# Designs tried in a protein design chat: VH-VL binders against Probable carboxypeptidase X1 (CPXM1). Part 8

Target 1, 162 residues: Probable carboxypeptidase X1 (CPXM1), of Homo sapiens (Human) (q96sm3r113to274)
Amino acid sequence: TGCPPLGLESLRVSDSRLEASSSQSFGLGPHRGRLNIQSGLEDGDLYDGAWCAEEQDADPWFQVDAGHPTRFSGVITQGRNSVWRYDWVTSYKVQFSNDSRTWWGSRNHSSGMDAVFPANSDPETPVLNLLPEPQVARFIRLLPQTWLQGGAPCLRAEILAC

## First folded at step 20 (VH-VL)

Design B1 (from A1 with heavy chain T102Y)
Fold by OpenDDE, look of step 24:
Structure B1 (fold): chain C 162 residues (1-162), chain A 118 residues (1-118), chain B 107 residues (1-107)
Amino acid sequence: as target 1 above (162 residues)
Amino acid sequence: QVQLVESGGGVVQPGRSLRLDCKASGFTFSRYAMHWVRQAPGKGLEWVAVIFYDGSNTYYADSVKGRFTISRDNSKNTLFLQMNSLRAEDTAVYYCARVGYYRYFDYWGQGTLVTVSS
Amino acid sequence: EIVLTQSPATLSLSPGERATLSCRASQSVSRYLAWYQQKPGQAPRLLIYDASKLAKGIPARFSGSGSGTDFTLTISSLEPEDFAVYYCQQYSNWPFTFGQGTKVEIK
């Protein structure tokens, strides 16, 4: 049923293929936006369990480079895994690109408008959204639209692709 | 709008106990890990303890381990510091501090003075 | 524990002058360093986090730089309200530790 994971959780997708518009902290960079990644509890562990955009970032995005044209079919999201605080994205849009310069959105069939996907309501429960139409592209971006009030857009994700 | 208000400070003799409270308002208290930081008169800042946002774990400075207990009641938006076996070197203004997005302290209370003296 | 040493102990300057404060760590803390300002009788206030990120509501005349073991807080042009004690703090390793502070006083 559906396409397999691209490999964010399994680390098949390397850190160099993950980018973001901003990061709230070095410990909350795009390389931490991996599904089921855990916050560090050991002494000297410098990383937390999510990518988080800066609160003042007016157009936050999380980007995955598939490395080659890939058929994307779905997205799984989680909130922040952390001992410090909880945050999560409550909705997001999805965009695609072949050159990281020109982007097109996942659109609703009926309205023709960019689809807004419901995301998380707690830090740990994964939420799956299938794209209305699978898209062939090299790059995929998640664009948080709403998030927990008073916080920053934080997420962990996996991409489904064939 | 974020506000932290410490209370419970006072003068106590060595070996006695004291409990400090920190009342939080202007934010969702249960979302944030909370810290205690103290400052001896005319001296610098010393980290004391932390409690995770859900109260699942705590960590302490070596200087207070076994004597101090940090706890919280998220339903009352209140942070606590139970101080037992107090020593003269525990004399300080005690601040409660909210964790930022990651590990630093973004908001502090006004502090409450604890004086341990014979 | 990681020891943070601030210098100078006291910095005497006039309004409008540039202030440069140093914080040195006994071992690398990467960029996990914050700066705080404290005025007499007040609680500390966050200025900088992650070595160079300006905290919300902090004037742009404040800036931080450095990584590893050597860090600098700069006030480009001192305002009267900037005369205070400044502390650095590392959050790379347990326990979190502070520098001993630098007092910026009016000349």
Scores: ipSAE 0.793, ipTM 0.919, lowest interface PAE 0.5, mean pLDDT 96
Fold by ESMFold2, fold request of step 25:
Structure B1 (fold): chain C 162 residues (1-162), chain A 118 residues (1-118), chain B 107 residues (1-107)
Amino acid sequence: as target 1 above (162 residues)
Amino acid sequence: QVQLVESGGGVVQPGRSLRLDCKASGFTFSRYAMHWVRQAPGKGLEWVAVIFYDGSNTYYADSVKGRFTISRDNSKNTLFLQMNSLRAEDTAVYYCARVGYYRYFDYWGQGTLVTVSS
Amino acid sequence: EIVLTQSPATLSLSPGERATLSCRASQSVSRYLAWYQQKPGQAPRLLIYDASKLAKGIPARFSGSGSGTDFTLTISSLEPEDFAVYYCQQYSNWPFTFGQGTKVEIK
């Protein structure tokens, strides 16, 4: 009975509320980091089906601005939807902020260290991670930690929030 | 480390068929869409065809539609181009090319020459 | 089909000079334009993608700019190894197409 989707998939969260540390290509920007978004293949389709950070980005992150203090409870991720190549993140951390300047992390309950969430192992299967402890904040970041060897950090996401 | 090696080029008469192979090594072949691009002697580059990484779909230049078939065998790290009903204007060096992160080509083979003449 | 027109057809310059190559598309290709270098007897090499992003391992003297229909490749100071043919390529619309090339040659 958990919290409902914030609205990345449904487009209730507008493109202007999505930011990222970098984008590997114009067609792989943060506005493509929405759960279940798909690659376009027809003439005039300009975008692929994921956000991908640049390969050289040492600190990749994908950020959602909820617009107001929001109780975040979980994250759903998918890999890249594409015909060109497959890529997916295999683990990530989560951070929160009220002003997009100072950030705190989701903590592992047993160790007190930053929690590392297992992510994806294929392009399409969604993976849900509930936060160990829900957090009240305006901003949430996903920070890829590992991804396919020889690939790029790519994801689509949905955020669960009340 | 990335290596693409084309083979199967030669001299053929118009109306005949030829198959080109491209053997890949040094990367996970099944991850990448693959292209064929050709260059007529002394001329520029022309995109020919693409096949998606899982073989699910293909696209062709209008000049070759219905005559050429792109295919792949991911278990053998090999890309193919079957060229039927060859014409003089198909004379070119044929390159296989790997997709970059999105649509463009990041690595090219050295090419194989196809000459169509009577 | 989108036609790419490169200018000039040939560019005769000396080492150390600045080279400016143009590519014009017959309709908008947004930012989906790449530049390739081809030396005699060799396969093409990717220089620039998405109009302005430098490909891995390409020297910083190469830069790209533009969007929509008008694009420029700049080589800030020509080195001897830069004398080659340069092609632009769009990947916005099917079929993907190339310009006819600009040859950069020793004066």
Scores: ipSAE 0.664, ipTM 0.878, lowest interface PAE 1.5, mean pLDDT 92
Fold by OpenDDE, last read:
Structure B1 (fold): chain C 162 residues (1-162), chain A 118 residues (1-118), chain B 107 residues (1-107)
Amino acid sequence: as target 1 above (162 residues)
Amino acid sequence: QVQLVESGGGVVQPGRSLRLDCKASGFTFSRYAMHWVRQAPGKGLEWVAVIFYDGSNTYYADSVKGRFTISRDNSKNTLFLQMNSLRAEDTAVYYCARVGYYRYFDYWGQGTLVTVSS
Amino acid sequence: EIVLTQSPATLSLSPGERATLSCRASQSVSRYLAWYQQKPGQAPRLLIYDASKLAKGIPARFSGSGSGTDFTLTISSLEPEDFAVYYCQQYSNWPFTFGQGTKVEIK
């Protein structure tokens, strides 16, 4: 019943497989976009608890390389885990690719338009969205569309795939 | 427009106490960790304290630990610095500073001067 | 604590010249270094964060580089309003610390 997590939270997906269009800060890189990842405070904890795109990034995206063709079925998102400030994405689109060059979107069944998925309204509550249609691809991107005003799109995520 | 306005500075004798206020406007105050940074006359900058956005924790420079308390009232958009057992070396302009996206300070107040002298 | 040492202490230049300021950390701070500008009688202003990211509203003539222990702030062509004191600050380790500052003054 349902597809298991791809492994962002469990670290099964290595950091090298996570990419992004931009990062607002070095401590907010794509490798921090893992579900339930926590901010660091102590010496040696250099990173915060989310990926955040640059505020001026006009087309922000967070990318996961599954390493091989896989069937994506859903996405779980959280906002930023941080002691410094809170941020979260409120909606996003999803795209797929086999070569990281040509992309196609998750579309609504009825309209045929790109689906816009509701995301978070607080930093910690995970929000699950199932894709209208599971898609087979190697790469998946989350494309923040709206986010908490006055900031940048920040998220943690897990991908469901089988 | 982001604004931070410090107040409460003045001349005080050693051993006395003083409370500084920092009134924030132009942004959601409760969303940001806040810092105090001070600057002795003609000297450089010294980080003093931080309080997380929700007030859940604080950190202090060793030079002020046990004497200073940083706090906040998010309902009033105000940051506080309670300064006890003041020393001459605490003489400085005290700035409140907003955290940026990550740990650096993106906005500063104009500062308020605290002079500790007998 | 991490000690940041800035050099030179004073940099005397003319408008239009290139300014190069150094900040050296006693241990690695990765890229968690910011640069601030402070003019007389004013509060510091953020210029650069994360070693090389230009803060919002800061002119492009300002740039930062470096990682680990050695960092540089560059002003490609000094404007009259750029004569000020510049501080570096690390936020890698507690406590956060500042360099002692570099004064950029008019020759």
Scores: ipSAE 0.917, ipTM 0.953, lowest interface PAE 0.4, mean pLDDT 96
Fold by ESMFold2, last read:
Structure B1 (fold): chain C 162 residues (1-162), chain A 118 residues (1-118), chain B 107 residues (1-107)
Amino acid sequence: as target 1 above (162 residues)
Amino acid sequence: QVQLVESGGGVVQPGRSLRLDCKASGFTFSRYAMHWVRQAPGKGLEWVAVIFYDGSNTYYADSVKGRFTISRDNSKNTLFLQMNSLRAEDTAVYYCARVGYYRYFDYWGQGTLVTVSS
Amino acid sequence: EIVLTQSPATLSLSPGERATLSCRASQSVSRYLAWYQQKPGQAPRLLIYDASKLAKGIPARFSGSGSGTDFTLTISSLEPEDFAVYYCQQYSNWPFTFGQGTKVEIK
């Protein structure tokens, strides 16, 4: 317990290290998937307050490249920060990779199945999930499994890592 | 099936008031910001007002600011437009519209005609 | 206020032809431009948002392109149901504004 944030919220992890399977809107890209990021209301506001996959994305994922082998220990998620509509992911799985091509999942040791983490139920309240077993890898993916019906999976996140 | 049904339109004299209702069904109304958009007969479209999904803020076009009030009752799935001090230039079909993912309008009602004339 | 100028005002074509509609903004709206279709006596219907993304349920013959100030709606092969008025709308700046429309009519 107690691994520090990797740096999505603080911008230590640059935008170029964030990727996603899809984006619902230009202003809802993976660079907006940072914990506590907020939308604005001004003229010319280019960005809203979350990453959102496309509604029709059958296999949504949000990916962070730590840049080197890293011990991942936990994930914090929030829903979408917006005045236009609310959206959030309600559960997700986590995958890891060293090369962004071959992936393995975080597993629930008691069941032997891939762990499914409960996520959010409102736009702003952060939810922490510690991994059942910390994993050493370069890449981590969050894979939304369920989300608020009638919308897209939307999230903001932080990764805990040593 | 997303449905938006406007009502309350009619003929009214200048300086009088009307209230328009928009009843929503087929989606979670309280999840979406809502707009009013109008179209004068034979003319183009004009955005009128917006209210955020939780009712926290409203914005108005300059042409109606101070005279119109947008409001919502999320428990009744209903959007309202209170139109005071009506002018001939307010004559239009009034549409309620639901926001998409960001600011644009993904579903529209069929509209209700407001005619302001002596 | 951002003015959207649509051209041409009227486009007369036959079924099966390709339609190209233009929308020009008085200042940059980035990619925050939508296209709507309106048939007589009906409400507008969303076709395209974010300049180029198809709305749910819209046929692939519709496509949008452009960014900044110059935008295009293309209908690759006109169907009978496509004869209507088309409006562009910007949602970058308050107030949100619409073009005056392009009528696509049967030749």
Scores: ipSAE 0.670, ipTM 0.872, lowest interface PAE 1.2, mean pLDDT 92

Design B1 (from A1 with heavy chain T102Y)
Fold by ESMFold2, last read:
Structure B1 (fold): chain C 162 residues (1-162), chain A 118 residues (1-118), chain B 107 residues (1-107)
Amino acid sequence: as target 1 above (162 residues)
Amino acid sequence: QVQLVESGGGVVQPGRSLRLDCKASGFTFSRYAMHWVRQAPGKGLEWVAVIFYDGSNTYYADSVKGRFTISRDNSKNTLFLQMNSLRAEDTAVYYCARVGYYRYFDYWGQGTLVTVSS
Amino acid sequence: EIVLTQSPATLSLSPGERATLSCRASQSVSRYLAWYQQKPGQAPRLLIYDASKLAKGIPARFSGSGSGTDFTLTISSLEPEDFAVYYCQQYSNWPFTFGQGTKVEIK
């Protein structure tokens, strides 16, 4: 009944199609914002297990380019996979675009306002949010609204799309 | 604010043991990996050990491996360093340090002096 | 382990001058290099992480650059409180290591 994963976890969506407003550290870039990605535990591992925006980023966002018009139906998020510290987003909004310049939001059907989706409460448990109405677009953004106090907005994600 | 307070330093003979404590306040201690770093008098800095935020794993410098044990009690916001079989070369100011966003140290305590002498 | 070599050992300058401190790693540490300042009788404090990112509360006169093996800390115009010892630290490989320090002193 639902659309399958777009392919963040499986690497079908390449790193070049992931962008973000900022990255808190070289090892916390948007290419790490893939569902179930894990931090490395061996010598020479360069990357941790999430995308994290900079703490001072006033308008954080994580963006996926599907490459073509795509029907987006849902989002799955996780917190940061790390041994160093834990962080997670607790709520987010979703936006769509066809050109990465003009954006429209996923709407709460009852209120007419932008929908706010509950996100995570621990590092690993995935949280699924189905969009109130599927949207056809090329680009999708997750926009963290709240996260753990005293931390940075960090997430891993998968997108459900047909 | 973020505060790290080390204690337990003192003068001890070679071969003896000491335990250092680091009491944390002003932040969620259980969120952060913690390190010990030492500085011999008049010398530079040497990383000693790390413990991950959930206590799952530890790593040690070769100079202390097998003699020192890092541990933590997240319910008491306290980091520990058990130092066994102490040697004169272990004489240093010992700092506890909190990890930043990734591996480096963003906050340091003021240190506690350990002197190992016969 | 990765050896970090700082130069010069001592940098004698006057307030208002530009300070340039070097740190060279024995093998690549990517961007995983931090800079710390330590004044006598005090704990170190973080200035720069990930080679070039300014830590919270650090004045904009501090900047860092480099990647791989060759890194630089720059203080654009020295203030009296900047006379201290500066250490670089790599966090790419175990064990984490520090350079031997560069002392910035009043000329």
Scores: ipSAE 0.668, ipTM 0.880, lowest interface PAE 1.2, mean pLDDT 92
Fold by OpenDDE, last read:
Structure B1 (fold): chain C 162 residues (1-162), chain A 118 residues (1-118), chain B 107 residues (1-107)
Amino acid sequence: as target 1 above (162 residues)
Amino acid sequence: QVQLVESGGGVVQPGRSLRLDCKASGFTFSRYAMHWVRQAPGKGLEWVAVIFYDGSNTYYADSVKGRFTISRDNSKNTLFLQMNSLRAEDTAVYYCARVGYYRYFDYWGQGTLVTVSS
Amino acid sequence: EIVLTQSPATLSLSPGERATLSCRASQSVSRYLAWYQQKPGQAPRLLIYDASKLAKGIPARFSGSGSGTDFTLTISSLEPEDFAVYYCQQYSNWPFTFGQGTKVEIK
């Protein structure tokens, strides 16, 4: 039932396959957008526990390259793991592409409108959303729509795909 | 608008104690790690201490470790710096500073002057 | 600790001129470097973070560059209100440290 994790959490998906529209800070790049990743402070690394878009980014997105055509079935999101501040996305859209140039959205079956997925209300509780209809594509983007007021969209994620 | 207002500064003798307060407004105080940074008269800036947003941990500069304690009351939007065993070298304007998105300081208070002299 | 050395100590320029300030780290801080402006009797104000990112509300005439150990703050055309002391700060390693400052004064 459903597809297994694509491998963001397990590191099966390499850093080079993660991209974003922007990063609020060097320590908050797309390579930190992995589910259950933690702030590196205790480990002595220079990175924090989330991808965060720039606050001024009008159209933020987090992109995963599956490397080949893949059937995406769901998304799991978390907020930011950090000792500095807390942030999280409260809703997002999902888009797909085969060439990273032309994109189509996940849409509700009944309305035909782009689906808006509820996300997080705290930093750590993972939230699973199944796509209304699984999509076959190489690339998948999460597009934050709303997030905790007074900050930037920050998330950690896992993609369900087979 | 973000505001940080320090208070509690004054003149004290060496060996005495003093507590500084920093009242925050215009933002969700409990959401941010907070720092103290000091500046001796006519000198540069020196990082003093940090407390995480949830108060789960603190770090100090070696120059104040064991003598100063940073703490916070999120219900009162207030940051504290308890300074014990004060020395002449602790004479400085003390600033409270809010952490930005990652480790740097994006907002500072006006500072409060602490003078340690015999 | 990481030592930040700023140069020059004092920079004397006229309004409209270009200002170039340097900050050198004793070891690599990657891009975890910020610049602050401080005017007499005032608190520091954040100008640049992560070496090159302009802070909110800061005029575009301010810019930062560099990585590793060598960093530069540039003011493309000095305004009268830009004459102040400028500090760099690293947040790569504990303890966080500041440079000794560069004073930009009117010629």
Scores: ipSAE 0.922, ipTM 0.955, lowest interface PAE 0.4, mean pLDDT 97
Fold by OpenDDE, fold request of step 25:
Structure B1 (fold): chain C 162 residues (1-162), chain A 118 residues (1-118), chain B 107 residues (1-107)
Amino acid sequence: as target 1 above (162 residues)
Amino acid sequence: QVQLVESGGGVVQPGRSLRLDCKASGFTFSRYAMHWVRQAPGKGLEWVAVIFYDGSNTYYADSVKGRFTISRDNSKNTLFLQMNSLRAEDTAVYYCARVGYYRYFDYWGQGTLVTVSS
Amino acid sequence: EIVLTQSPATLSLSPGERATLSCRASQSVSRYLAWYQQKPGQAPRLLIYDASKLAKGIPARFSGSGSGTDFTLTISSLEPEDFAVYYCQQYSNWPFTFGQGTKVEIK
């Protein structure tokens, strides 16, 4: 019926396997793009609760390296967990790759166009999207398309794979 | 454009109280943590306090802890600083400042002068 | 608290010259350091955040570098409007603290 989480939330996926096109701040790097991760302020760490691309980044992406060919089936997203401000992505696209150089998109069966997935409308409510068709690849990217006005695209995510 | 306008400053005697207001406009006030930063005449900047965007928690500098209270009314786009038991060393221009994406201050008001003297 | 020491206290230069300002932290602040500009009677203005990121609307002649304990603000070619006081600020640890400032004045 569904695939289990790849392991962003559980930390099974190491930080070195998370990359991004940019980071708005040092405390908002890709290693903070893990589902249900929280601001570290109360715990004394120096990081916040999301990956955020630079506001000026015209083509932001968040990348997960599965380490080996993996069948991706879905994505769960949240907005930013923070005491400083709230931000979230409202829609995104998904791309896949085997070499991190050549990418193909998740496409809608009906239109053949790249699928645009609805994301969040608040910081904490997780939103699940199943891919129209599961894809086998090593790398998966989330590409924010729209986000809360007046800010940058910020998200936390989990990938479903089996 | 982002605007922060402080008010409520004035001359008070030691031990008295004073409340400062900071009116925000040009952005969604409720979306941002806010800070107070002060500057004694001819001196540098000193962080005073912060309140989270939802008002869920606050932090204070040791120099004002127990005497100052930072608060906010998001419905009125206003930040407050209640200053009790004022001391001569509290004399300063008080700035309200908006948090950037992470912990730094991206916008400041023009400040309001508080003078504590006997 | 983390103490930030700026140097020099005063920097006297002419328009068109390169300005180099230093900020040293008593302990590592990683890259959580910002630079602000303040002119007399005005509010501080953010120039640089996260040690090297240029704030929105700030001219490219401003740049920041460094990590850990030693940081530098550089103005590649001073404009008349750049003569002001500059402050560094760390936001790694509570309480947030500022340097004592460097005054860039016209020679």
Scores: ipSAE 0.920, ipTM 0.955, lowest interface PAE 0.4, mean pLDDT 97
Fold by OpenDDE, look of step 20:
Structure B1 (fold): chain C 162 residues (1-162), chain A 118 residues (1-118), chain B 107 residues (1-107)
Amino acid sequence: as target 1 above (162 residues)
Amino acid sequence: QVQLVESGGGVVQPGRSLRLDCKASGFTFSRYAMHWVRQAPGKGLEWVAVIFYDGSNTYYADSVKGRFTISRDNSKNTLFLQMNSLRAEDTAVYYCARVGYYRYFDYWGQGTLVTVSS
Amino acid sequence: EIVLTQSPATLSLSPGERATLSCRASQSVSRYLAWYQQKPGQAPRLLIYDASKLAKGIPARFSGSGSGTDFTLTISSLEPEDFAVYYCQQYSNWPFTFGQGTKVEIK
C-alpha cells in the first residue's frame, strides 16, 4: 500500500539520474544503488550490488533526480549484495531540493529536527521508512549517518513517490 | 589492528600434501572474502585462490585447480589452504590476503614458505 | 588470462627524484587496477586501488593514473624507504593477475 516506487529497481530511473558524493569503487557507484540489484560473478561483470561511499567521505550522500517535481513519500533501503563482503547503512537522513543547490531536510514533527531514519541490520532485508510528511521536490538525497562498524556506507534503495 | 598470520609451511617432497593456516584478528573475519597469493623465490606474485566471505563459493588459478582447496572456519577466524599433489613449481611463500572493498587486497599476512623438493 | 606487463624492469634513481612506473594490460581492465609495494622479506602493501585511489595511510607522494590498458604509478619525490619492488594487479577478470614487477633501486 502507499505510493508506488519511483523506479530505481525497475530501471525506470536511468543511471544518469543517480549521483553520489563519492564512490568507494567504480563497481560500487551510484548506478548500483538500486533496490535488489545483485553482484555479478562472471568475467566482465564489473559491478557489485550497492553504492558505497568512500570511507573518508565526511558527508556521504546518494541522490536521485526525479526529473520533475515529485511528491516523495518514503524510502526503502537495503544493504550491499556482494560475495566479497557485507556492508550496510544503519541510519540516514533525507533531503530534498528543486535545483540541487538548496536543500531542506525531512523534519520530525515533534522535535522539528531533521529526522534520522533507521536503516538496515543485514545485507538483504529491505527496510521501509515513510517520511513524516511527504515532500514535493525534484531531487532527493539519502545521507547515511551511521553504518556497519569498520566499513563504509553502502546501500541499495528505492524511492516511493506519488 | 588487522593481522593475518600464516602457518604450516615447510619442506615437503613432491606428491605430498600440506595444509596452510591463516589466523585472522583485528577485524570481523566473516565479513571478508579471503585470498591466497603466492610468490616463488625471486619471482613475482601469483594469485592462487579465493573464498567468499560466507564460504559459499571458491575460485582457483588453473595452476592449482584440482590440487588445492581453499576453505575457512569463520568461528575460528581461520583460513585454510589444503595443498595436495605438491609439485616443485609450488615452491613459494604463501600469503593470505584480505579483500578490500572491491576485489583488491588491502591486507596481507607475513607469508609462510612452502618448499617442495626431492 | 589478462597479462600485465610492467616497465621498466629496473628503475635506478636517487632520493628526491621522480619515479614513473608503467603497467600495460593485454586487454582493457577498465580502472580495476591496483598497485602494491613490496620490500625485501616483507609482504606486499597496497598503495593504489581503482587505478588512482590512494589507499589508507599511503603518503600523497604516491599517485596512480590510467584506464583501459595503460596505467602509471608515480612517486613524485622518492624517499629512502620507497626503494622496493612494485607490482600492478588487475581485478577485472578471472583469474586476477599481477605484473612481473618493477624494481626501484637506489642509483
Scores: ipSAE 0.843, ipTM 0.931, lowest interface PAE 0.5, mean pLDDT 96

